# VH-VL binders against q3z8e7: the designs that were tried, part 17

Target 1, 156 residues: q3z8e7
Amino acid sequence: MVEKIPMTASGYKKLEDELSTLKVKRIDVIEEMRLAAMDKDMRENAPYHAAKEQRGQIEGRIKEIEHELKYADVSEYTDTNTSKVNMGSTVKLRDPKNGECCTYTLVSPKEIEPLKGKISASSPIGKAVFNRNKGEQIEIEVPSGTLQYIIEDISF
Below, E stands for the ipSAE of ESMFold2; O stands for the ipSAE of OpenDDE; V2 stands for 0.75 times the mean of E and O plus 0.25 times the DockQ between their complexes.

## First folded at step 3 (VH-VL)

Design D7 (framework fv_nepuvibart)
Fold by ESMFold2-Fast, scan of step 3:
Structure D7 (fold): chain C 156 residues (1-156), chain A 124 residues (1-124), chain B 107 residues (1-107)
Amino acid sequence: as target 1 above (156 residues)
Amino acid sequence: QVQLVESGGGLVKPGGSLRLSCAASGFTFSDYYMSWIRQAPGKGLEWVSYISSSGSTIYYADSVKGRFTISRDNAKSSLYLQMNSLRAEDTAVYYCARVKYFLWSGYRDAFDIWGQGTLVTVSS
Amino acid sequence: DIQMTQSPSSLSASVGDRVTITCQASQDISNYLNWYQQKPGKAPKLLIYDASNLETGVPSRFSGSGSGTDFTFTISGLQPEDIATYYCQQYDNLPYTFGGGTKVEIK
């Protein structure tokens, strides 16, 4: 049984970026080895052996990262819970007609403070945004009709 | 017998060009870095340029960079120095020399075999 | 560039004398220094490499010492055939640079 490697979404992306960088460096080092191999001395080709050692280090790290990515389990970590609006989420809404942004935080009844943007999940705005994803267009029902907003950002 | 023999020196006017040759014998020419070193009449030694065994790595002294070109033909066991835009201060005996070991290895980077030299005079 | 200062510029000594020439680098070059002999009208000849190692076929009366910035070259028991100009040369960094030379003459 292969044990899964728990990690955050941020950690996964960091490994992907490192892997990309190392693959570029690998190309450069292989070319250095090729050029060094064309020169010869009477004892040993030190530039070739230095490049060969560096390639070994790069290949080892690439293999390590590929193993970690293959067996990664991102779903075990809480940083994925920012994907949808939940209690405690701070939501930035943008009016598509005039470009104005408003920020609201969904809080428990004891912490409601409308002047500071702290609202209830049962408010018209709270009901419209709850459990929605970033980038979704929402409609808020008010006595004078319906208002439209886009969820621009979700944070905790 | 290990030997380097230069040729191609002579009298040229400022702004002129000249090509020096160095013929190697008695060793595997393609195994060695090679260098050109010059000496103005009555003056000391000044390194000019070197070229790696394959020809892929080349370096020049700042005084000649952009004007001189070092090259080699391993099939003919020959080293060359193409000298363009010659100046009075380029007047010197030019020596072809073999480099003992790889430059970057921390080994013995010494000029262990030298040619007899060829005189280049740049004068109006 | 690494500057090599050689002294004296000339000297006169008797056969059998001990002759010492010095070479100073403008920065630390470890032991990456060579010594050459140039007889009048001839090409230079490598005598000592890596500060203190005799080249094959070079008489044992020639020796070198030093590291860092200060180096010495010695001829123990000067012979008539040693009349020449002697040069130090660093290979720690490009460009390779030579000392100004020391002319050795017999009295």
Scores: ipSAE 0.000, ipTM 0.454, lowest interface PAE 19.3, mean pLDDT 81

Design D8 (framework fv_nepuvibart)
Fold by ESMFold2-Fast, scan of step 3:
Structure D8 (fold): chain C 156 residues (1-156), chain A 122 residues (1-122), chain B 107 residues (1-107)
Amino acid sequence: as target 1 above (156 residues)
Amino acid sequence: QVQLVESGGGLVKPGGSLRLSCAASGFTFSDYYMSWIRQAPGKGLEWVSYITSSGSTIYYADSVKGRFTISRDNAKSSLYLQMNSLRAEDTAVYYCARSRIYGVLPHYMDVWGQGTLVTVSS
Amino acid sequence: DIQMTQSPSSLSASVGDRVTITCQASQDISNYLNWYQQKPGKAPKLLIYDASNLETGVPSRFSGSGSGTDFTFTISGLQPEDIATYYCQQYDYLPYTFGGGTKVEIK
């Protein structure tokens, strides 16, 4: 059927806020283009071309957000009392061989920031931990081989 | 069905005034930019004015600036063009048209009304 | 204002012929150009938007191409119902401007 996009309630709210901001910017950009186009001097068209490029970026992002909101599956991830790794979960992984710990939070595609530990459910780590329980040993397949971790903690 | 119907055209003397209306049905009027386009008898198309979906931004062609006023009433799904200080060269069929707002500046007119004739003559 | 130069101003062709109309902008308008069809006594109808995209419900014999300043509109296999005046229109700069129109007639 229709493929749903899992996301947290927080992620949904951020997309709504971004959409509202972009709609306001869209009004500003049309006015910038109108004023720039009225300028008879070709030398003044740098502002017009900048606004035109910004228009394309805003239009593309609005379309992306509207698609994400239309197919959002928020209800699947609103229960923060689940014992399993879900969207919005922060997972602490420990390598049983060397004792190293890594912490990751599962977020929607537009919230991904790997350097801050925010990863998608479709990443190698995300796929391996999704819907798993605390205490499970998981294997993560990466191009360099297979990594083993234990899910030490799940928080929300 | 999606439809735009213009009304209010007629015969008027130079210096006179007319108010055109455009009634929209079959779609969410408040989602669309609206334009007025005119066509003098036997001549080509000339864009006159647009108004954004909320009514906050308006633009006029130089030929009508200061004489024509575009407005809309989203609650009534209606577009208006108040025409003052009419001149012989304003004689034309006036069309209302919608432009989709799914883009930042969506200005292709995908639905047009039937047109209403304005004749400015002594 | 952006000047839109459309050629030819009129043409006569036979049913089944390939008809080509050109439109030239006085400045670069990227692909922000539309093509409209106007039959006698009727309102214009959008056929092509953004230079090359066919509007929903429009027959596939109509096509558009071009970018920048030079644009082409083509009717492949002219039909009797295609007798009309065709207009290009740019929407990259305000005011929006139309070409002068091309009247298509059957021989």
Scores: ipSAE 0.000, ipTM 0.481, lowest interface PAE 13.3, mean pLDDT 81

Design D9 (framework fv_ramucirumab)
Fold by ESMFold2-Fast, scan of step 3:
Structure D9 (fold): chain C 156 residues (1-156), chain A 122 residues (1-122), chain B 107 residues (1-107)
Amino acid sequence: as target 1 above (156 residues)
Amino acid sequence: EVQLVQSGGGLVKPGGSLRLSCAASGFTFSSYTMNWVRQAPGKGLEWVSSISSSSSYIYYADSVKGRFTISRDNAKNSLYLQMNSLRAEDTAVYYCARDRYYFLSGYYFDYWGQGTMVTVSS
Amino acid sequence: DIQMTQSPSSVSASIGDRVTITCRASQGIDSWLGWYQQKPGKAPKLLIYAASTLQSGVPSRFSGSGSGTYFTLTISSLQAEDFAVYFCQQAHSFPLTFGGGTKVDIK
């Protein structure tokens, strides 16, 4: 098996909506390819080659979304923050030794932006905070050892 | 219920002009390739012209190239055929027809208008 | 242009008869062939597309077969409403072309 991809119900629906839109667009591009091919010289037919390239891009994105939906784990997550860190949660961490604070948001793999604090649940920080409560002290495993933080706040 | 309602036919002299209209209802007009097919009295069917859903691809029979112009107005759900420099050989019933496929052109015609008679005579 | 030749040009038949109409293309068209029915004073009706696929709402007594250059339309048991002219049409290449038609008449 492969690792499950955690996501909210809203994230899953967004991918379903994108997939539906791409399937409609795929039909349109196939029409464009067929019409262009009927102009006879497909090798020198710029519209045909443009449509063929666009179809390739659409098929690639459809494949990516179908993979994400196939390995999605939506049953463990909700859009509503109840009391624990979940997908979509924004977590404020405080280092008890120096008082330094860092904020992170748990997002799907396609939305990660580490410099903006958007991280995956499978990252070292993501694994340490997932399903934890406000006020808990967590340990983050890094190559140089273990870091300690306190979950100061959880929000959506 | 899919309907194609035609108008604009009549009697004209050689060299004259006519504009045929086809009003579509009961389906998403902007998603279908549309066509004109004609039939001379007592003769068979002759394909005249096709226009893709976005008007990006337009095709004509050699017999009408340079004289006829196919167009569509997706906001009005309407298909048109502007016919110029008409000849006696253009005398026929003209049908508008919808491509069978949604967003794909197979060039099989699943729904047809009632037909509009165009007579070109002196 | 691809020429479509139909045979016979006319056939006289009785209710319950098996009727077969043939269509030949002047060059290969794969399975890009449709069949239409036309009654006097009316627009044509699509019966079959992609050589053998029955259009929705068309009775199962109609069937199509063939590929390449040789195609047939068969009516297994002719009914009163089937007396009409039938046309084949190639959808392979521009210009789109139709056969000359086959008139199925009452014997």
Scores: ipSAE 0.000, ipTM 0.485, lowest interface PAE 14.0, mean pLDDT 83

## First folded at step 5 (VH-VL; framework fv_denrakibart)

Design C9a (at its last look DockQ between E and O 0.01; V2 from the best seeds 0.00; counts 0 for: pae E 15.7 > 2, placed apart)
Fold by ESMFold2, look of step 5:
Structure C9a (fold): chain C 156 residues (1-156), chain A 122 residues (1-122), chain B 113 residues (1-113)
Amino acid sequence: as target 1 above (156 residues)
Amino acid sequence: EVQLVQSGAEVKKPGESLKISCKGSGYSFTHYWIGWVRQMPGKGLEWMGIIYPGDSDTRYSPSFQGQVTISADKSISTAYLQWSSLKASDTAMYYCARHSLYWGESSYFDYWGQGTLVTVSS
Amino acid sequence: DIVMTQSPDSLAVSLGERATINCKSSQSVLYSSNNKNYLAWYQQKPGQPPKLLIYWASTRESGVPDRFSGSGSGTDFTLTISSLQAEDVAVYYCQQYYSTPYTFGQGTKVEIK
């Protein structure tokens, strides 16, 4: 019973690159531990203890990434640049009539919390903002009519 | 010259406390793991646990965890093994030994103390 | 815990002859990332502390006579004394230091036949 971990092809590649970097850093930390052990007689060996702790953190992160890559469920869509709303984006919407703002975050189905502004890309608001740029005006149809907002800001 | 000198033999009764010592010299005491090994009369060697005197990182064999306390006083280059309440079954020879290092981790024993005989009888 | 099993428990060998001691671990002590076997051999003469002979399965400690050699990999290891001398009468122990607790074999007593 292993739950798949959804990610983009770009996200998968970034994890692969981080894993490769960590494996190289692991080698460097192991060499630092060897060198520190050879020079132990000089003083309190703070470099050795720092390297020991860092090695533990590196090994833990490697294990985590290997798990994520093994169980990844990669989407076929590509990432857009940071100027466009995408999965994981936080958008600030401004009502042009009265200047009031509201904030929404596009999250995976597992993380939806509408009352806290965490919404799916398939919701009316999510559909309206997805793949749009900062400064664009969007329209959302509701029973009472059409609501209009300006995308004030996009962040992650 | 690397040297590990242990405290002298002890004769104790069940229920008494005991602390035996192992003094290291001729090397940087705080930068090597010190281990304790039990040898019961006529029996083989048993790894009890280790301590890194530099930061007191202490690790026990499951068979000995909670049975003994391993400690060190780096200011006098001395490691200790102690019991709060001895049993007759604690009668044994106890060795301290220095673990060699590989990439800063403990490994095989390269130098041994002379041993401390502990006799626990009524 | 990794169990270390030596054989035989006792070995009688004529002076000048070859003595062979086997040690088997319950799981591999070869770490594939560095290709090293985390295994040592110790000699203990009567009334003395143990003395390091061999580490990394086959590396002889400084000052140990050339007649002592170690071999094997993974789970099966051998200590060989190529030409037994009178001073080699002792109990020999293998030890793994692959993972804590760093367990010892039960020992092999070597005697003169």
Scores: ipSAE 0.000, ipTM 0.466, lowest interface PAE 15.7, mean pLDDT 82
Fold by OpenDDE, look of step 5:
Structure C9a (fold): chain C 156 residues (1-156), chain A 122 residues (1-122), chain B 113 residues (1-113)
Amino acid sequence: as target 1 above (156 residues)
Amino acid sequence: EVQLVQSGAEVKKPGESLKISCKGSGYSFTHYWIGWVRQMPGKGLEWMGIIYPGDSDTRYSPSFQGQVTISADKSISTAYLQWSSLKASDTAMYYCARHSLYWGESSYFDYWGQGTLVTVSS
Amino acid sequence: DIVMTQSPDSLAVSLGERATINCKSSQSVLYSSNNKNYLAWYQQKPGQPPKLLIYWASTRESGVPDRFSGSGSGTDFTLTISSLQAEDVAVYYCQQYYSTPYTFGQGTKVEIK
């Protein structure tokens, strides 16, 4: 079994879009390099060196995205039940002690948006809830001790 | 609409070379693994191998390793299966098929070509 | 290599009756990390390419009738046609995509009795 790179469907689409954008940008930057090279001595040509650096950054990012797309593991659970937590799942956790609830969506590391409740599947919370069923109690180890939550709801 | 269109039937003699094609349309060809499956007359399906057109990473079945070459030209959204020297035993229907989106090389085939019949006889 | 073995090789069933096809893998195709079975079922009618029916052992592909269902886990899997229809006459194949090479079963021919 080959190890895959977990991500959401939306994340996959975003990567595709970004890749397309970067490929166009690369062409533009190459043209900038060409134009800059015509203006000044290469050793003292700041615009050329800047464009060259930018090209390197773009190419590096393109390679990263292509790798992620190639080995992507995207959950296609639209036609499946929501009985278990998976990548892309939104989970409602309830603290049995105080009754407080928190909602999290499991995403890839690059899709993390803490303010929107998007957390990594590899995070302590993500690991604790992954492949768990609704109604199960999970435990999360924190420096202050062990936190307990009940999975109250699972959705996509 | 996703479509895989394969080249036409081939009639060849033993020892001849052959290259058949599979053209994908309706999706991003470079970002889906595509595979080849052999079906000898009256027999079952045999997984031959897969290729990722984006970088031409190719995986072969041990049974087909060194016997065929799988390649792709992403500029024209086409995958290829070729033989350097055909044998009578190569007579079969050959299908190209696309791996399902999002699962990479470890996936099932969701779309199939119509098949290319290859007949090798003296 | 993972060997896929189907049973029976052929099956004759009356219209409207249940058809059951079994598939056994030489090793488990259940991935512990995601608890999914990397097993698919295909239908192939005469003169046509295979058609995907089931993936992840039990998930129906879009457009596949409800009478088709997949079950099982680990090494033992089953494709069930709850009420056989005339258009269901075909050869059915299981396939594992757990590890390369992604091997197929030998096929099961389903006919009308």
Scores: ipSAE 0.050, ipTM 0.686, lowest interface PAE 3.7, mean pLDDT 89
ESMFold2 (binder alone), look of step 5: mean pLDDT 94; pTM 0.954

Design C9b (at its last look DockQ between E and O 0.09; V2 from the best seeds 0.00; counts 0 for: pae E 12.1 > 2, placed apart)
Fold by ESMFold2, look of step 5:
Structure C9b (fold): chain C 156 residues (1-156), chain A 122 residues (1-122), chain B 113 residues (1-113)
Amino acid sequence: as target 1 above (156 residues)
Amino acid sequence: EVQLVQSGAEVKKPGESLKISCKGSGYSFTHYWIGWVRQMPGKGLEWMGIIYPDDSDTRYSPSFQGQVTISADKSISTAYLQWSSLKASDTAMYYCARHSLYFGEDSYFDYWGQGTLVTVSS
Amino acid sequence: DIVMTQSPDSLAVSLGERATINCKSSQSVLYSSNNKNYLAWYQQKPGQPPKLLIYWASTRESGVPDRFSGSGSGTDFTLTISSLQAEDVAVYYCQQYYSTPYTFGQGTKVEIK
């Protein structure tokens, strides 16, 4: 069994665009390697080794993106799931002890901006709210213990 | 997924011409070397040569230089192996295979076609 | 041209036993700059194209079972199948990719005894 990677359609598109860009860069680096390595004596030169290192970095990132795209689980807002937290949902969490509220939006890994409340579904907060209904009490595991919140509102 | 699909088996007579094909898919065809490997009946593998489809840079084994033509049509992601005049000794299985990089870390054959059997008999 | 010589030409091994194939190159295939051996091993099962098993002398290709291992350096290399299975009946080839032409060994046929 393979673990799925949740993301938004926007996040999926960003990965596709990065992949396309990297494949173009790879072409340039492979050509540098080919020109530098016309025979085995050229394999000792610094331009060849520099290009080989760059190619390794590019190939590594390409493989990461290909893996993420292969196992991506892309969800968008639909009427069927308007009552539950899903990818793209904005949730308002209320602390039942003092009434204070926090707002978070579930986004793809590439769209994460924690200071603006944009979090992944795999974060502690994201895991706790995913697929939950308005009014549910949730627990969030943090290094300092467990926090309790109530889902006060879900918007999209 | 990366795939190399070769043209079907051929039965030919000595003196005839032949062009067999290898179509690549699932990767950037134009920027990977494609090689050809001969396997005569009951014999081992022989490296024939390679082509870089983007600019048609072609390198032959000395044993095959002048005996075959390796070419590519990058617009249809296809490499070719061609004889102008077949001999009975050309009877063999012919494989195309992708080199990851010609002079880089991955200069071995990572993907192989299914093979094309060429039989030349009178 | 670098000549690749395999031994033995043929090998019969009981199920579950170890199979060992040797490959010797006429010149070193170790590239001093990166300390890598430009040597690959391929498996060719009856009626099938060759399949990559090992590259850089000792690195297993994705999806190749752990029972296959490669070792050696310079001019002397070994492919080992630690516990032979029926599906391992094949001809095994070493190949150098140090300098063109990228020559193959003559092959070693592995059978069940």
Scores: ipSAE 0.006, ipTM 0.499, lowest interface PAE 12.1, mean pLDDT 83
Fold by OpenDDE, look of step 5:
Structure C9b (fold): chain C 156 residues (1-156), chain A 122 residues (1-122), chain B 113 residues (1-113)
Amino acid sequence: as target 1 above (156 residues)
Amino acid sequence: EVQLVQSGAEVKKPGESLKISCKGSGYSFTHYWIGWVRQMPGKGLEWMGIIYPDDSDTRYSPSFQGQVTISADKSISTAYLQWSSLKASDTAMYYCARHSLYFGEDSYFDYWGQGTLVTVSS
Amino acid sequence: DIVMTQSPDSLAVSLGERATINCKSSQSVLYSSNNKNYLAWYQQKPGQPPKLLIYWASTRESGVPDRFSGSGSGTDFTLTISSLQAEDVAVYYCQQYYSTPYTFGQGTKVEIK
C-alpha cells in the first residue's frame, strides 16, 4: 500500500505542466537517438550517448511525476479550514521564551523554498505543527536539543 | 550528494581472476553512464570503457576490448570491472566515473570514485 | 581513435604567475550541430582521483576558482591558470568525449618554480 502524497494545488499543476513538457521532449529525444544511430560510424557516438542519457533522465522523471500525481493528496486553499495546520498552511510560530516569531508554509518536498519559508510537511517543523490547532505548543527536536514554540496563527 | 564508492585494494597473483566494484548513490544510477579509467603507476589516465546501467549497453576502448569485462547491477546501483586472468601489467589504479548530463548534451566525467588499487605480483 | 597531445609534459611556474597548458586533438572535437567542443580538463592531485575543471572546452565546473579558464576550438585547446596557487600543483589532463574511446591527453605536470 502506497501512502498519499500531500501537495498544494499549485504544486500539482506544476507537475502536470512538467509532465506534458517532458512527454513532448521524450518524442524529440527518441528521434535524436534514431538519427544518431543511423550513422554507422559508431565512433561519433557523442550525440547518441547524450540522447540516450537524456532519454533515461526524462523517463525517470516522468515516472516520478506520474507516481506523485497518481497518489497526490491535494489541498485546496479555498476549501481548506484554517483551524488546523495542513498542507498549504502558513504557520506563525512564537518562541515562548524570547518572543521571537518565525513563519513557515507547509509544502510538498518538490515545492520547498527555504528562502521563502516554504518547508516540507515531512520536515521536523512540518511534522511538529501538522494537524495542530492555533494556540497549541509544539516541540521540535534539533541536534542542539528540543525547541518549543506556540502556534500563534494559521493562514492560507 | 552524488557519490561513487569503489571496493578496496586488491593484491593478486598472475592468472587469478578479479572483480572490483563501484557503487553509486545520491542519484538515479540507471540513467547515467559509468566509465572505468586505468592509471598505471606514474602514468596517465586511460579510458577503458563505459556502461549504461539501465540496459547494460557497454562500450570498450579497443585497447581493452576482450581484456576486461565491464558490467552493472542496477538493482544495487553497482558497476563492475573484472579480469578472468590477471597479468603483472594489470597493476594499476582503477577509477570509476559518472558521465555528466545536461539535457542530453554533456558526456564528460563529473564525479569520480576514490579509486581501487590493484597489485599483481608473483 | 582521436589522439590527444598535451604540451608541455611538465611546467614549472612561480607563484602568482600564469600557467598555460595546451592540448591538441588529432581530429576536430567540435560538433557542427550544436557548435560545442567536446573537450574537458581535469586536475589530479597526488593520491587523489581526477577532478573535473572545465567542460565544453570553456565552461568552468561549479566550485572551480575563476583563475582556471579553458579556451580553444576544433583541435587546439588551452587551459590557463591566471595566477598559480600552491594548491594548484597537480597533473592536468585534457579529454575528448566526442567519440569513443574518450581518450585523454598524456598529462601535464604543473609545479611551483
Scores: ipSAE 0.026, ipTM 0.593, lowest interface PAE 5.0, mean pLDDT 87
ESMFold2 (binder alone), look of step 5: mean pLDDT 94; pTM 0.954

